# Ledger of designs, part 20: VHH binders against Protein SPO16 homolog (SPO16)

Target 1, 180 residues: Protein SPO16 homolog (SPO16), of Homo sapiens (Human) (q5vvc0)
Amino acid sequence: MAESGKEKIKWTTTIIISSSLKSYEVATALENRSHKVRYSDSVENGSIIFSLSGVAFLLMDTKECLLSTEEIFLAKIEKFINIHQNSFLVLSAALHGPEEWKLMFRIQQRFLGCNLRILPVHNTVNAINLMCTIAKTTSKPYIDSICYRMITAKAYIIEQSPVWKTLQKIKLNSDSVNPN
Short names: E, the ipSAE of ESMFold2; O, the ipSAE of OpenDDE; V2, 0.75 times the mean of E and O plus 0.25 times the DockQ between their complexes.

## First folded at step 14 (VHH; framework vhh_8k46_1)

Design t2 (from s1 with S52T; at its last look DockQ between E and O 0.43; V2 from the best seeds 0.00; counts 0 for: pae E 2.4 > 2)
Fold by ESMFold2, look of step 14:
Structure t2 (fold): chain B 180 residues (1-180), chain A 125 residues (1-125)
Amino acid sequence: as target 1 above (180 residues)
Amino acid sequence: AVQLQASGGGFVQPGGSLRLSCAASGFTFSSYAMGWFRQAPGKEREFVSAITGSGRSTYYADSVKGRFTISRDNSKNTVYLQMNSLRAEDTATYYCAKDTYPRSYTRYESDYDYWGQGTQVTVSS
């Protein structure tokens, strides 16, 4: 029943979180689980990406969706699924009643045939547990590590390539850079 | 080659202020987050602050929040740390560092690939 005294979860991973969430409990809680958290200005607001598992989560508050224009939140979801192959929409609400279910079904209908899975949750703890469980069960460290290294190394290869390093040395060394 | 040169350290009374600078070269400065870390004698190096390549987002350790301000000037390839309300426990060697990965930032020192030589900050009690 109780797993105290034994390590309950040894699994840790790297998570990229939108800067829009850095002040929120979800970010602190993920760091408290010893995950390596990185923040980004270049991902959609509300994004939580488990880069080594190949899954991405978009957090949206159901009340805010119901009060805002449908075109805005649908466009946000569309951009998200066009970037991420394994996309999950995390819809949070304290209570999921008829209006919340209608919203969920409208989103499902709009993205029929798209690779989008919708996860209704009640609170931050519920969301974190669900996201971490999904990411852990889909983790493929070798394949995802190669893909992660290729994606993150593209800019690194350009700046750290032998050709780039040689050109930088030539340009920084005034003795060698004289073009006669 | 990537070069980071930190400066601006010194001796200061408690409650005083100091501004650190870190001049950077050898990489596309505006694409990478920069961080400040510090190490007191006999202690592990710890995160102080980070700023994104664009300067839009910042991150602070709880121990310095409200007292320290990180900023950058991408036209000068320089990152700054304004330290106000200094305390004895802020005494350390301060290091600037470059994030390994573009377009993101982190508090974890293992994700920083290039480090400056450091500058000493001493706050006398």
Scores: ipSAE 0.374, ipTM 0.746, lowest interface PAE 2.4, mean pLDDT 82
Fold by OpenDDE, look of step 14:
Structure t2 (fold): chain B 180 residues (1-180), chain A 125 residues (1-125)
Amino acid sequence: as target 1 above (180 residues)
Amino acid sequence: AVQLQASGGGFVQPGGSLRLSCAASGFTFSSYAMGWFRQAPGKEREFVSAITGSGRSTYYADSVKGRFTISRDNSKNTVYLQMNSLRAEDTATYYCAKDTYPRSYTRYESDYDYWGQGTQVTVSS
């Protein structure tokens, strides 16, 4: 019985990367994963956009943030989230110590109520994996699949509910009482 | 209608230089990236270089990095490829192409929608 190796259809997407990241490992790595990578001068520096998924990532180095004035990196983040509805801040740090966490909390506090999610990462591989995972799960086909599963699960739960069964019994009894 | 006209090809000795030009018309030139591709005999077309609509950013194939320079003059609707230190392996028909999507650039041939006529570059001793 020849195990027909189901060639796992590799998920591929189009990615827009800021020109500022062109020389960075993250860009090269994304290009090597069979995605269509485009670069742009019109997007925020440090940004990676999964256009089909509608998700945008801003890559920032924690050390760089700590060395800069708070106003500068916060302004950058603010600009980014104002443009992109589904925004992620990818914070890179070799180690996530107290200072890094403090920074993350400060950022989160500053943008409380905004559609900003912080993704702490330790290296490029981790960043790429997270970005791709998020993008994949937010892609239309996957969203539809998830939605379908959720609907199906809900339906199943309802159908299996003792309450539903009881209601059905009651309805059946009601229909039996009104012969007209 | 979009038109691309490439010129500047010719014969050159190894180590020599050539400058290719591609005149564009029929679209908002500054809004689109322009690319150069080349095809050697018996080989597939390959990406050489691209430049964003604004001219601020460029992209080069590894094989031509440091030797080739892409530029554009938006006032003239022209993209250029300066080729220095030419090698025998650079022998090919060179094509200029328009990127399909505005405000971005790429190396993927499939993302270019209009192509100019090829200009032959021959590097031979």
Scores: ipSAE 0.831, ipTM 0.940, lowest interface PAE 0.4, mean pLDDT 89
ESMFold2 (binder alone), look of step 14: mean pLDDT 83; pTM 0.833

Design t3 (from s1 with A33S; at its last look DockQ between E and O 0.72; V2 from the best seeds 0.75)
Fold by ESMFold2, look of step 14:
Parts: structure tokens; C-alpha cells; sequence
Structure t3 (fold): chain B 180 residues (1-180), chain A 125 residues (1-125)
């Protein structure tokens, strides 16, 4: 029988959000998408952390940065990078004026070669879509699926390669099964 | 062993006030958020309020916001729920609970691993 239709199980995950964002649009929207949202006083203001995906986002508003000094917002970003292995800066701009582009360029220059990716966004919906897409792609269940395909790959992982053994030591439970 | 002992329930008239207490032991109290939940007869248990381990942040269900105040005293390992302007629909067994995870807080009851025995709150004419 042919497989017709395109029904998917809705992806959900656990998200740790700074208390500074509680009751803000981004937090409410993530809860409305059925994600399990936890809040924390112990993370940097503006942080959104996808624990199961291993990625972290720092949400900053361009207008607030322009009202601040360069040293202050760069120090905040640097601290965030030092704490989180896979760091993203979500830079929100309602307007695209010259000062906003100068700010973005300055941040790119300062952190060239660092583990920071800069995500310019125009609104909250854009920010949520980008963050969720990145987190979904790197989530533990998707990594389990990649690991399972590597186990069945013909050319690369036939003889219990070190890569396969390393991935199997990551005890992933959702999508990885090796029947005897 | 983790122990949670809730108290302060009772009978009260509509518009009245009660203060619930939950004494905790057997874990590093200040590292964990604490929550209050309630269950009315014939209904599912529902979230009431949570407070972060430091006490700096609080979280309230919409139905109690502005009427209930959660607080904690980390020197006494105790969490409190001050309940003002009580209504008939607040009648329930109130449970205190310990968050499974340190240094964060949540409204989701599945993330709480230890529960008190509960204290009855009855709001009637």
C-alpha cells in the first residue's frame, strides 16, 4: 500500500528561559507551542537555552544596545560565550538604520572566529522560528536518528567503528535500537 | 529522606484569608524551587504557584494572581502561601512540592519529584 499524506508528530522540547523574559512575548509564544518552559534566576538576562539540543540563545534588542556603551554589551556577549558551547546572539531590530548596521558589524568584528553566530531578526515570530528550527535540527532525538542511520550505513560503519562505538556510548533512547 | 509537611488549612468564609506553610527537610532547600498545587474533589490537580530557590522570582496561575502570595524563608526551610480574598472555587486540598531540578522553576507538575500530604482548605458560606 502506498504511503500517502504528510502527518508529523509535533516536536516539543524543554527550554530554560531567563526570569528576565518571563511574561514577555517570546516566553508566552514558546509555552503556547507546547514546549516545556522552565525559568531561571541563574542564567544571564535574555537567555533562552534549549538543554536537549545543546544550544543557547542570547536575546538582545538593538535599540537597547544603542542606548548602552559598547563595552557593556560586548562584555555581556563575551560572558555568554564563555558559559555556553553553542552560542547564538538573537539581535532584534524593528528598524534598519545605519546605527543598527554599524552595531551588527562591530559585534561581528569583535567575535570573529569565536563560537558565536549572530541571528538578526525583525520581530518575535521570526526569532522564535529561527531558534526552534536550529534547536530542532540539533536536538537529541534528531541526533539519535542520525546515529541510527550511521549504524545501518553500508560503507562507513560496518565493523563497529570508533565513531559508531562513541555514538552508542551516548545512551540515546528515542530512535536508536539495535535488535539482537 | 525528603520530607514535606504542609499545614495551615481550615474552614474560612468567602473573602477571608489563610496562610499555608510547608516545612521541608532532607535536601538543600535553597537550591530548589518549591511549588503549591491544589486538587478539588472530582478534578485534576492544578498548579497554583512556584517560587525560585533564592526567592527572587515567583510564578502564579492566572486564577490566583493578585490574591495569593508565595514566599519562602531559607533559614527555616519553609515555604508559605498567603491566600487572600478566598472564593468558593479555591476549596481544595493544597499540596506543596519540591522541584526535581535545581536553579530553575516551572508550572509543570511532572517536574516535581516530592510531594507533601496536603492540607485541606474549605471556603464556604
Amino acid sequence: as target 1 above (180 residues)
Amino acid sequence: AVQLQASGGGFVQPGGSLRLSCAASGFTFSSYSMGWFRQAPGKEREFVSAISGSGRSTYYADSVKGRFTISRDNSKNTVYLQMNSLRAEDTATYYCAKDTYPRSYTRYESDYDYWGQGTQVTVSS
Scores: ipSAE 0.661, ipTM 0.872, lowest interface PAE 1.0, mean pLDDT 82
Fold by OpenDDE, look of step 14:
Structure t3 (fold): chain B 180 residues (1-180), chain A 125 residues (1-125)
Amino acid sequence: as target 1 above (180 residues)
Amino acid sequence: AVQLQASGGGFVQPGGSLRLSCAASGFTFSSYSMGWFRQAPGKEREFVSAISGSGRSTYYADSVKGRFTISRDNSKNTVYLQMNSLRAEDTATYYCAKDTYPRSYTRYESDYDYWGQGTQVTVSS
């Protein structure tokens, strides 16, 4: 029985990367994963956009943030989230110590109520994996699939509900009482 | 209608230089990235270089990095490819192409929608 090796259809997408990241490992790595990578001068520096998924990532280095004035990196983040509805801040740090966590909390507090999610990462591989995972799960086909599964699950739960079964019995009894 | 007209090809000795030009018309030139591709006999078309609409960013194939320079003059609707230190392996028909999508650039041939006529570059001793 030849195990027909189901060639796992590799998920591929189009990615827009800021020109500022062109020389960075993250850009090369994304290109090597069979995605269509485009670069842009018109997007925020440090940004990676999965256009088909509608998700945008801003890559920032924690050390760089700590060395800069708070106003500068917060302004950058603010600009980014104002443009992109589904925004992620990818914070890179070799180690997530107290200072890094403090920074993350400060950022989160500053943008409380905004559509900003912080993704702490330790290296490029981790960043790419997270970005791709998020993008994949937010892609239309996957969203539809998830939605379908949720709807189906809900329907199943309702159908299996004792309440539903009881209601059905009651309805059946009601229909039996009104012969006219 | 979009038109691309490439020129500047010719014969050159190894180590020599050529400058290719591509005049564009029929679209907002500065809004689109332009690319150069080449095709050698018996080989597939390959990416050479691209330049963003603004001209601020460039992209080069590894094989031509440090030797080729892409530039553009948006006032003249022209993209250029300066080719220095030419090698025999650079022998090909060179094509300029318009990127399909505005405000971004790429190396993928499939993302270019209009192509100019090829100009032949022959590097021979």
Scores: ipSAE 0.852, ipTM 0.952, lowest interface PAE 0.4, mean pLDDT 90
ESMFold2 (binder alone), look of step 14: mean pLDDT 83; pTM 0.834

Design t4 (from s1 with Y32H; at its last fold request DockQ between E and O 0.66; V2 from the best seeds 0.75)
Fold by OpenDDE, fold request of step 15:
Structure t4 (fold): chain B 180 residues (1-180), chain A 125 residues (1-125)
Amino acid sequence: as target 1 above (180 residues)
Amino acid sequence: AVQLQASGGGFVQPGGSLRLSCAASGFTFSSHAMGWFRQAPGKEREFVSAISGSGRSTYYADSVKGRFTISRDNSKNTVYLQMNSLRAEDTATYYCAKDTYPRSYTRYESDYDYWGQGTQVTVSS
C-alpha cells in the first residue's frame, strides 16, 4: 500500500512588509518560503502584515528599545496597535535577561487592556515561525476548518451521549404509541 | 483607460548606457508602484526593477543591482530605468508595468495588471 505521500500543501499567503525591513533577513526568509511578499512605504517601520489573516506584527529590537527613550518606542507601539486590531509585538533579543524582561513588563503594563500581545523571540527563524504559525491559525480557511471540526465533534458527542440515545428512544416510543 | 508608453530602447555596445522611459496615464500614478520587466528571446519574462508609488523605495533584481537605477517623476507620470554598464545578457525587450495594488510594490509579475508596449534593448559589439 504505497503511502500516497500527501504532498503537504505548503501554506502560502500574501505578506506586506515595511520597506524598512526589505534588506533584513526576515524579508528574504519569508520570500524564500514561497509567500507572496509585497513591500510598502505606507506601513509602520518594522511591521509585517499578513493581510489574509488580519494579523500584524511589529518587529522591534530590545537593544534598540533600551537605547532609545521610552516615549519614542512606546509611541510607535501605540500608533501600530491603533491601526491594527490584531497586533503582535515581536521583541527580539539574543538573551532574555532581567533587563529584557523588565522592558517587556513595562510595555505590557503600558498597554494593559489593549489588543497587544508580545512575542519574545531569539532569532529571525523563531520570529518567522511564530508569525507564520499565528497567521496560519488565524486564516479563514483554517478557522473554518477548526470550526467545522468542533461542530462535528460536538455533534458526534451529542449523538453518542447516553442522554441523547435515551431521548431518541423515548421519542421513538412516543411516536410508536400514538399511531393514531 | 490605463495606458503605458515605453521608449528609449536601442542598440548599445557592452559597457554602454541607456535610459528607458515609460509614460503612464489613466490612473492615480503616485498611488501605484511601477515596474520594469524584460524578456529575452526564448526566455521567460523576468523582473528587473520596481519603484514604490512615492518613489522612496526601489526593488532590483540581483542581476541588475548596482548597474540599473529606477526612478520616477510623479509630476510627469513617468517612470525611468537608467541602465549602466550594459552587458550582452541585458539584451531583451523591456516592458513597463503598473502594479495592481496601491501603496505597495513587489517583484511578482502576476501582481502587475497593465503593461506597456515593449521596447527593444540590444547590447552587442
Scores: ipSAE 0.877, ipTM 0.960, lowest interface PAE 0.4, mean pLDDT 90
Fold by ESMFold2, fold request of step 15:
Structure t4 (fold): chain B 180 residues (1-180), chain A 125 residues (1-125)
Amino acid sequence: as target 1 above (180 residues)
Amino acid sequence: AVQLQASGGGFVQPGGSLRLSCAASGFTFSSHAMGWFRQAPGKEREFVSAISGSGRSTYYADSVKGRFTISRDNSKNTVYLQMNSLRAEDTATYYCAKDTYPRSYTRYESDYDYWGQGTQVTVSS
C-alpha cells in the first residue's frame, strides 16, 4: 500500500525548446512532467514551442528588455510572430510594477491587431503552469475560440492578482474576505 | 541509402583516452544532429552525447560530462567522440546514430532512425 496517489494517464506532448534555455529550470521542469523535449539552434532564443498544440511561447526577462534598445526587443518579437501563427510573449519579473506595466503597454501598442498574447509571470512554476494549461487546452478536439479566450484571460488575471494583493495584504493587515 | 561507419574502438587502461569517429553518407549531414549511444552486455542502450547539425550545440549524459567531448566536421561528413579519463563502466559497444528530424537534437533514442554497426570500447587493466 502506497500513501501517494496512483499513477494516472497524463497529457504528454513534444516540446521544441531553444538551445538558449537548455540547463535552465524551465527545461528541466518540462522534462519532469514527462514531456518529450527537443532542443534547437534554429529557433529564436527563448522559444518554447508546443508543435502539436499549434502554440508558441517566447520567454523574455523584463529586466533585460528594459536594459536593451527598444528596436532590438521589438524586432525579436516581430520575427517570432511572423513565424508562429499563435504566439504568446511570456514576460518574467519578480514584481510587475510601473516600469514593467509600461513595457507591457508599449509592446501591446506596437503589436495591436497581431496574433500575440502577453502573459506576465513572476516565477518559473507560474510560467510552466500557464504554458502547459494553454497548450493542453488548445490540443482538445472540440475547443472553441471563446473557451480558449476565456482560459487565457483568466490566467492573466490570476497572475496579476497574487503579486499585488499579497503585498497589499501584508502591508495593510487587511481583514477583507470574499466568499469566492 | 544512409550509411554510418563507426571506428576507433579498442582496449585501453583505466584513465586512458580514445577517439571514436563516425563517417556518414546518404543524407544532408549538416542538417541533422548526430548522437552517440552505448550498450554494455546485458544492459539497455543508453544516451551518451548529441551534437546539432551546425555543431553549435552539444548535449551530454551526466555520466560522461567533463570527460567526453562530441564534435563534427561537416566538410568530412564525420562526427567524433573524444573520450578521456576512461573508467571500467565505460566498457560498451558505442553506436553513432542520425537524428530523424532536421534542425533539432535530442537525447531520446526513439528519435534516431539510422544506426551504425558500433565499435567496441573495453576499459580494463
Scores: ipSAE 0.689, ipTM 0.880, lowest interface PAE 0.9, mean pLDDT 83
ESMFold2, look of step 14: ipSAE 0.671; ipTM 0.873
ESMFold2 (binder alone), look of step 14: mean pLDDT 81; pTM 0.815
OpenDDE, look of step 14: ipSAE 0.869; ipTM 0.957
ESMFold2, fold request of step 15: ipSAE 0.656, 0.624; ipTM 0.871, 0.853
ESMFold2 (binder alone), fold request of step 15: mean pLDDT 81, 81, 80; pTM 0.808, 0.808, 0.804
OpenDDE, fold request of step 15: ipSAE 0.871, 0.874; ipTM 0.959, 0.960

Design t5 (from s1 with G53S; at its last read DockQ between E and O 0.93; V2 from the best seeds 0.82)
Fold by ESMFold2, look of step 20:
Structure t5 (fold): chain B 180 residues (1-180), chain A 125 residues (1-125)
Amino acid sequence: as target 1 above (180 residues)
Amino acid sequence: AVQLQASGGGFVQPGGSLRLSCAASGFTFSSYAMGWFRQAPGKEREFVSAISSSGRSTYYADSVKGRFTISRDNSKNTVYLQMNSLRAEDTATYYCAKDTYPRSYTRYESDYDYWGQGTQVTVSS
């Protein structure tokens, strides 16, 4: 195994993880980064909360979403957004193809105007790196805000995609055609 | 004042069983997770098990998983540790502890703010 410096991993924090994720790879990996991982029965299944950073992540597998009732996973996302001010939806899939993009479109359309940020990821390592980077940046008021904007821009890939921007233009035009 | 009183220790032969109890007072027991830790002479105290405030979720150290069962009775403000298939390596003083934070649980000793006085478990032939 490759050696890593213990002094190089200097930022540590407390992470609250849903009991539903206990024994999952994501939980083990976060503990391996020397973070204090706490588990809770009182948070939504799939939740990872960086309480000291004020950000919360909901992990969902796109295969499970595509095979389940849309009303159920949309209600789960809505409840999560209403509880957490800085909410991120982490959507995992090995490949984000047309069906996964349709799912993301459905979610973004449903929560148009809400404070929901979608993070498409391919694997657990990708998810952990993104979550930890976002959480670290929001926990340090002395760190340059440009770095935070760059990190969150990566997290907003879908929101800034050409198809998403086109759909936003259509929605805006539709609103202007339907006066009260 | 928070008080934790552990009991039920004793001498047991290898392969035997013991049940530890920890009576709690001075706080809202049903709001907090509880943990068991142990310390053998000359060794650092180590995590054994934790149970969520409702009792719905449990957490075990790898060395005791499958042999020990943690439980709680919120009506009696008591947490238990059923210890089966005991080995010589289980010989230690066992401590119950209260989690600092409500409605979450952990294996990290530093997150427990109140500790019982312990009960001795000795496993020998």
Scores: ipSAE 0.692, ipTM 0.883, lowest interface PAE 0.9, mean pLDDT 83
Fold by OpenDDE, last read:
Structure t5 (fold): chain B 180 residues (1-180), chain A 125 residues (1-125)
Amino acid sequence: as target 1 above (180 residues)
Amino acid sequence: AVQLQASGGGFVQPGGSLRLSCAASGFTFSSYAMGWFRQAPGKEREFVSAISSSGRSTYYADSVKGRFTISRDNSKNTVYLQMNSLRAEDTATYYCAKDTYPRSYTRYESDYDYWGQGTQVTVSS
């Protein structure tokens, strides 16, 4: 029985990358994953936008943030969030020690209530995998699939619930008593 | 109507230089990236270089990096390709192209919607 190797349809998308990242490994890596990559001078430096998914990522280095004035990198984040509704801050650090966590918490506190999610990453590969996963899962076909699965799972849980089974039994008994 | 007119091609010896020009009309030139592509006989068209709408960013194929320089003058609606240290492998018909999408640039041929007439570049000893 020849295992029909389901050719895993490789998910491909269009990505807009800030020109500032063009020389960085992340850009090259995304290009190598068969995505359609475009560069732009008009987007925030350090930004990667998955246009079809409607998600945007701002890449920042923790060390750079720590070396800069808080006002500068916060302003950058704020600007980014104001432009993009679904925004992620990709915060890169080799290690997430106390200082890195403190920075993350500070950023999170500053943008509390905003649609900013912080993604701590350790390297470029990790960043790309997370970004692509998020973008993929937020794409329409996958969202629909996930939603369907969730609905199905919920339905299954309900159907298997003792309460539901009891209610069904009660209903069956009531219908049997009033054949009229 | 969008029009792209490329010029500046010719014969040059190895190590020589040429400057290609492409005059654009029929669209807001400053809003779109421009690209250069080339096609050698019997080969597929390949990306050479692109320049952002503002001219601040450039993109080069690895084969031409350090030798070719793309530039643009938005006041003249013209994009240029300075070609230095030309090699026999650079022999091709060069095409100027308009990017389909504003405010971004890419190396993908499919993202270019208008093409100029090709200009022949021949590098031969």
Scores: ipSAE 0.876, ipTM 0.959, lowest interface PAE 0.4, mean pLDDT 90
ESMFold2, look of step 14: ipSAE 0.673; ipTM 0.874
ESMFold2 (binder alone), look of step 14: mean pLDDT 82; pTM 0.821
OpenDDE, look of step 14: ipSAE 0.873; ipTM 0.959
ESMFold2 (binder alone), look of step 20: mean pLDDT 82; pTM 0.819
OpenDDE, look of step 20: ipSAE 0.872; ipTM 0.958
ESMFold2, fold request of step 22: ipSAE 0.690, 0.692, 0.686; ipTM 0.884, 0.883, 0.880
ESMFold2 (binder alone), fold request of step 22: mean pLDDT 82, 82, 82; pTM 0.819, 0.823, 0.815
OpenDDE, fold request of step 22: ipSAE 0.874, 0.871, 0.874; ipTM 0.959, 0.959, 0.959
ESMFold2, last read: ipSAE 0.675, 0.688, 0.686; ipTM 0.877, 0.882, 0.883
ESMFold2 (binder alone), last read: mean pLDDT 82, 82, 82; pTM 0.821, 0.820, 0.817
OpenDDE, last read: ipSAE 0.875, 0.874; ipTM 0.960, 0.960

## First folded at step 16 (VHH; framework vhh_8k46_1)

Design u1 (at its last look DockQ between E and O 0.01; V2 from the best seeds 0.00; counts 0 for: pae E 20.2 > 2, placed apart)
Fold by ESMFold2, look of step 16:
Structure u1 (fold): chain B 180 residues (1-180), chain A 126 residues (1-126)
Amino acid sequence: as target 1 above (180 residues)
Amino acid sequence: AVQLQASGGGFVQPGGSLRLSCAASGFTFSSHAMGWFRQAPGKEREFVSAISGSGRSTYYADSVKGRFTISRDNSKNTVYLQMNSLRAEDTATYYCAKDTYPHRSYTRYESDYDYWGQGTQVTVSS
């Protein structure tokens, strides 16, 4: 199999974003990276799907999850992982508090043995860079797949790990112009 | 050593059914996804179906969806492919393969599989 995209200076891809996210900072930032962004009413609210990479991200806020019924947010996650081959839950964990850790642990226990990885993030830039790096790595040969698995194995506990920093050095351009 | 032995191939009429088996050994079978691929003479190998280690998640190529069913029996270390409504275009050597990494739901990417069976021939002819 020949590797595609050898002539690309900057990696771009196709991203399907739930219409529920259209005016949010995360969607604007992805549009500004020159990706082919498409909005859909047909995908679960909070979804960001890198269709060519075969990975999908569900964005959830820990405060919203803690205020809602556990059955409701677990059912949403379950539906999502039944649709998508490689599923990630991007969980905004602004603080390292005990309630947020308990929530993450409950989700991990519920979906043990499923292809769900939890990505705790503290800011929008970190979330965008992590999602794009995972999607880029997944679309590459076997070597990139090993790197992807290292990222997913470490994301539950430590953001901005040495592996994540190494992957961020793979950037082809600066993300410093990301709007608020 | 990892060993994968595919069987159950043969000659069948169009519209017929066939069940393939792949016996596995040399690894923790229940922790790894398994896949079926096929290759017709003179063509590239193509993905057919995959199943997670637990059996909870399955995936099918569009060309076989609704006609083929993948399953596994972790007590027998065996993965199966039930093939219904067979067509001439399904004629190929069918290979079972083991996902390199444990605890992945499934993968359709050939490069993610590290061990391959020798294959079993399926011939569908009118």
Scores: ipSAE 0.000, ipTM 0.100, lowest interface PAE 20.2, mean pLDDT 75
Fold by OpenDDE, look of step 16:
Structure u1 (fold): chain B 180 residues (1-180), chain A 126 residues (1-126)
Amino acid sequence: as target 1 above (180 residues)
Amino acid sequence: AVQLQASGGGFVQPGGSLRLSCAASGFTFSSHAMGWFRQAPGKEREFVSAISGSGRSTYYADSVKGRFTISRDNSKNTVYLQMNSLRAEDTATYYCAKDTYPHRSYTRYESDYDYWGQGTQVTVSS
């Protein structure tokens, strides 16, 4: 029985990259992954948007942030998250030092409660892999599958809960008492 | 520390030319795009031009296209703005700025620049 090698349909998507990133390594790398890449001057500088999933990434370098006026890069982040509902900050850092962590925590604290998630990355490959993974998992049909799995898992956990089993027993006993 | 020093401003008649220079220090100059902005009295600061770290990519505001030329000499850590066919509307304080991101081609947004030089005044008047 020839195992019909299910050709894993390669996931492809449309990516909008800020024109400001045309010469950046991340842009070239994304172009090489068989996605449809478009450059735009109308999106925030330093941003990468996966159009199908609606996920937006803002790329920033930790070292540059440390050298910059804090107000400037925070304002940029704020502007970005106000535009995009599903926002990620891709923060490139050699997570080797306390200063990098301190910066990350400061940013996290500043945007606590906002729809911003910080992705610390070490290199371009790591950044691309994370972005693509997030975009893939948040795109259809994958998001539907994940949601289904989550719902199923929750249901299973609840069903297996001793508390739930006890409640079911109590309910069953109460229904048996009212024969009328 | 990052330092940007702009020079070359002055008085010029309409139709005249000026060349602005901005000397940079305190960072890897060739890795960062540089930009020029200007602010006229009573107006908001506006983007004029930007150039990538390598100098291969340039961007211009529509108002200055065909008249201004941005260039850089990475061996001298200097960015230039050649301004030709100057108009009265070009009167402003001009600022040089450093792009926040390394290895970015260009940006036109003020928020993407983290260091700014002292302004140099350009006055175009008859």
Scores: ipSAE 0.009, ipTM 0.247, lowest interface PAE 9.8, mean pLDDT 87
ESMFold2 (binder alone), look of step 16: mean pLDDT 84; pTM 0.836

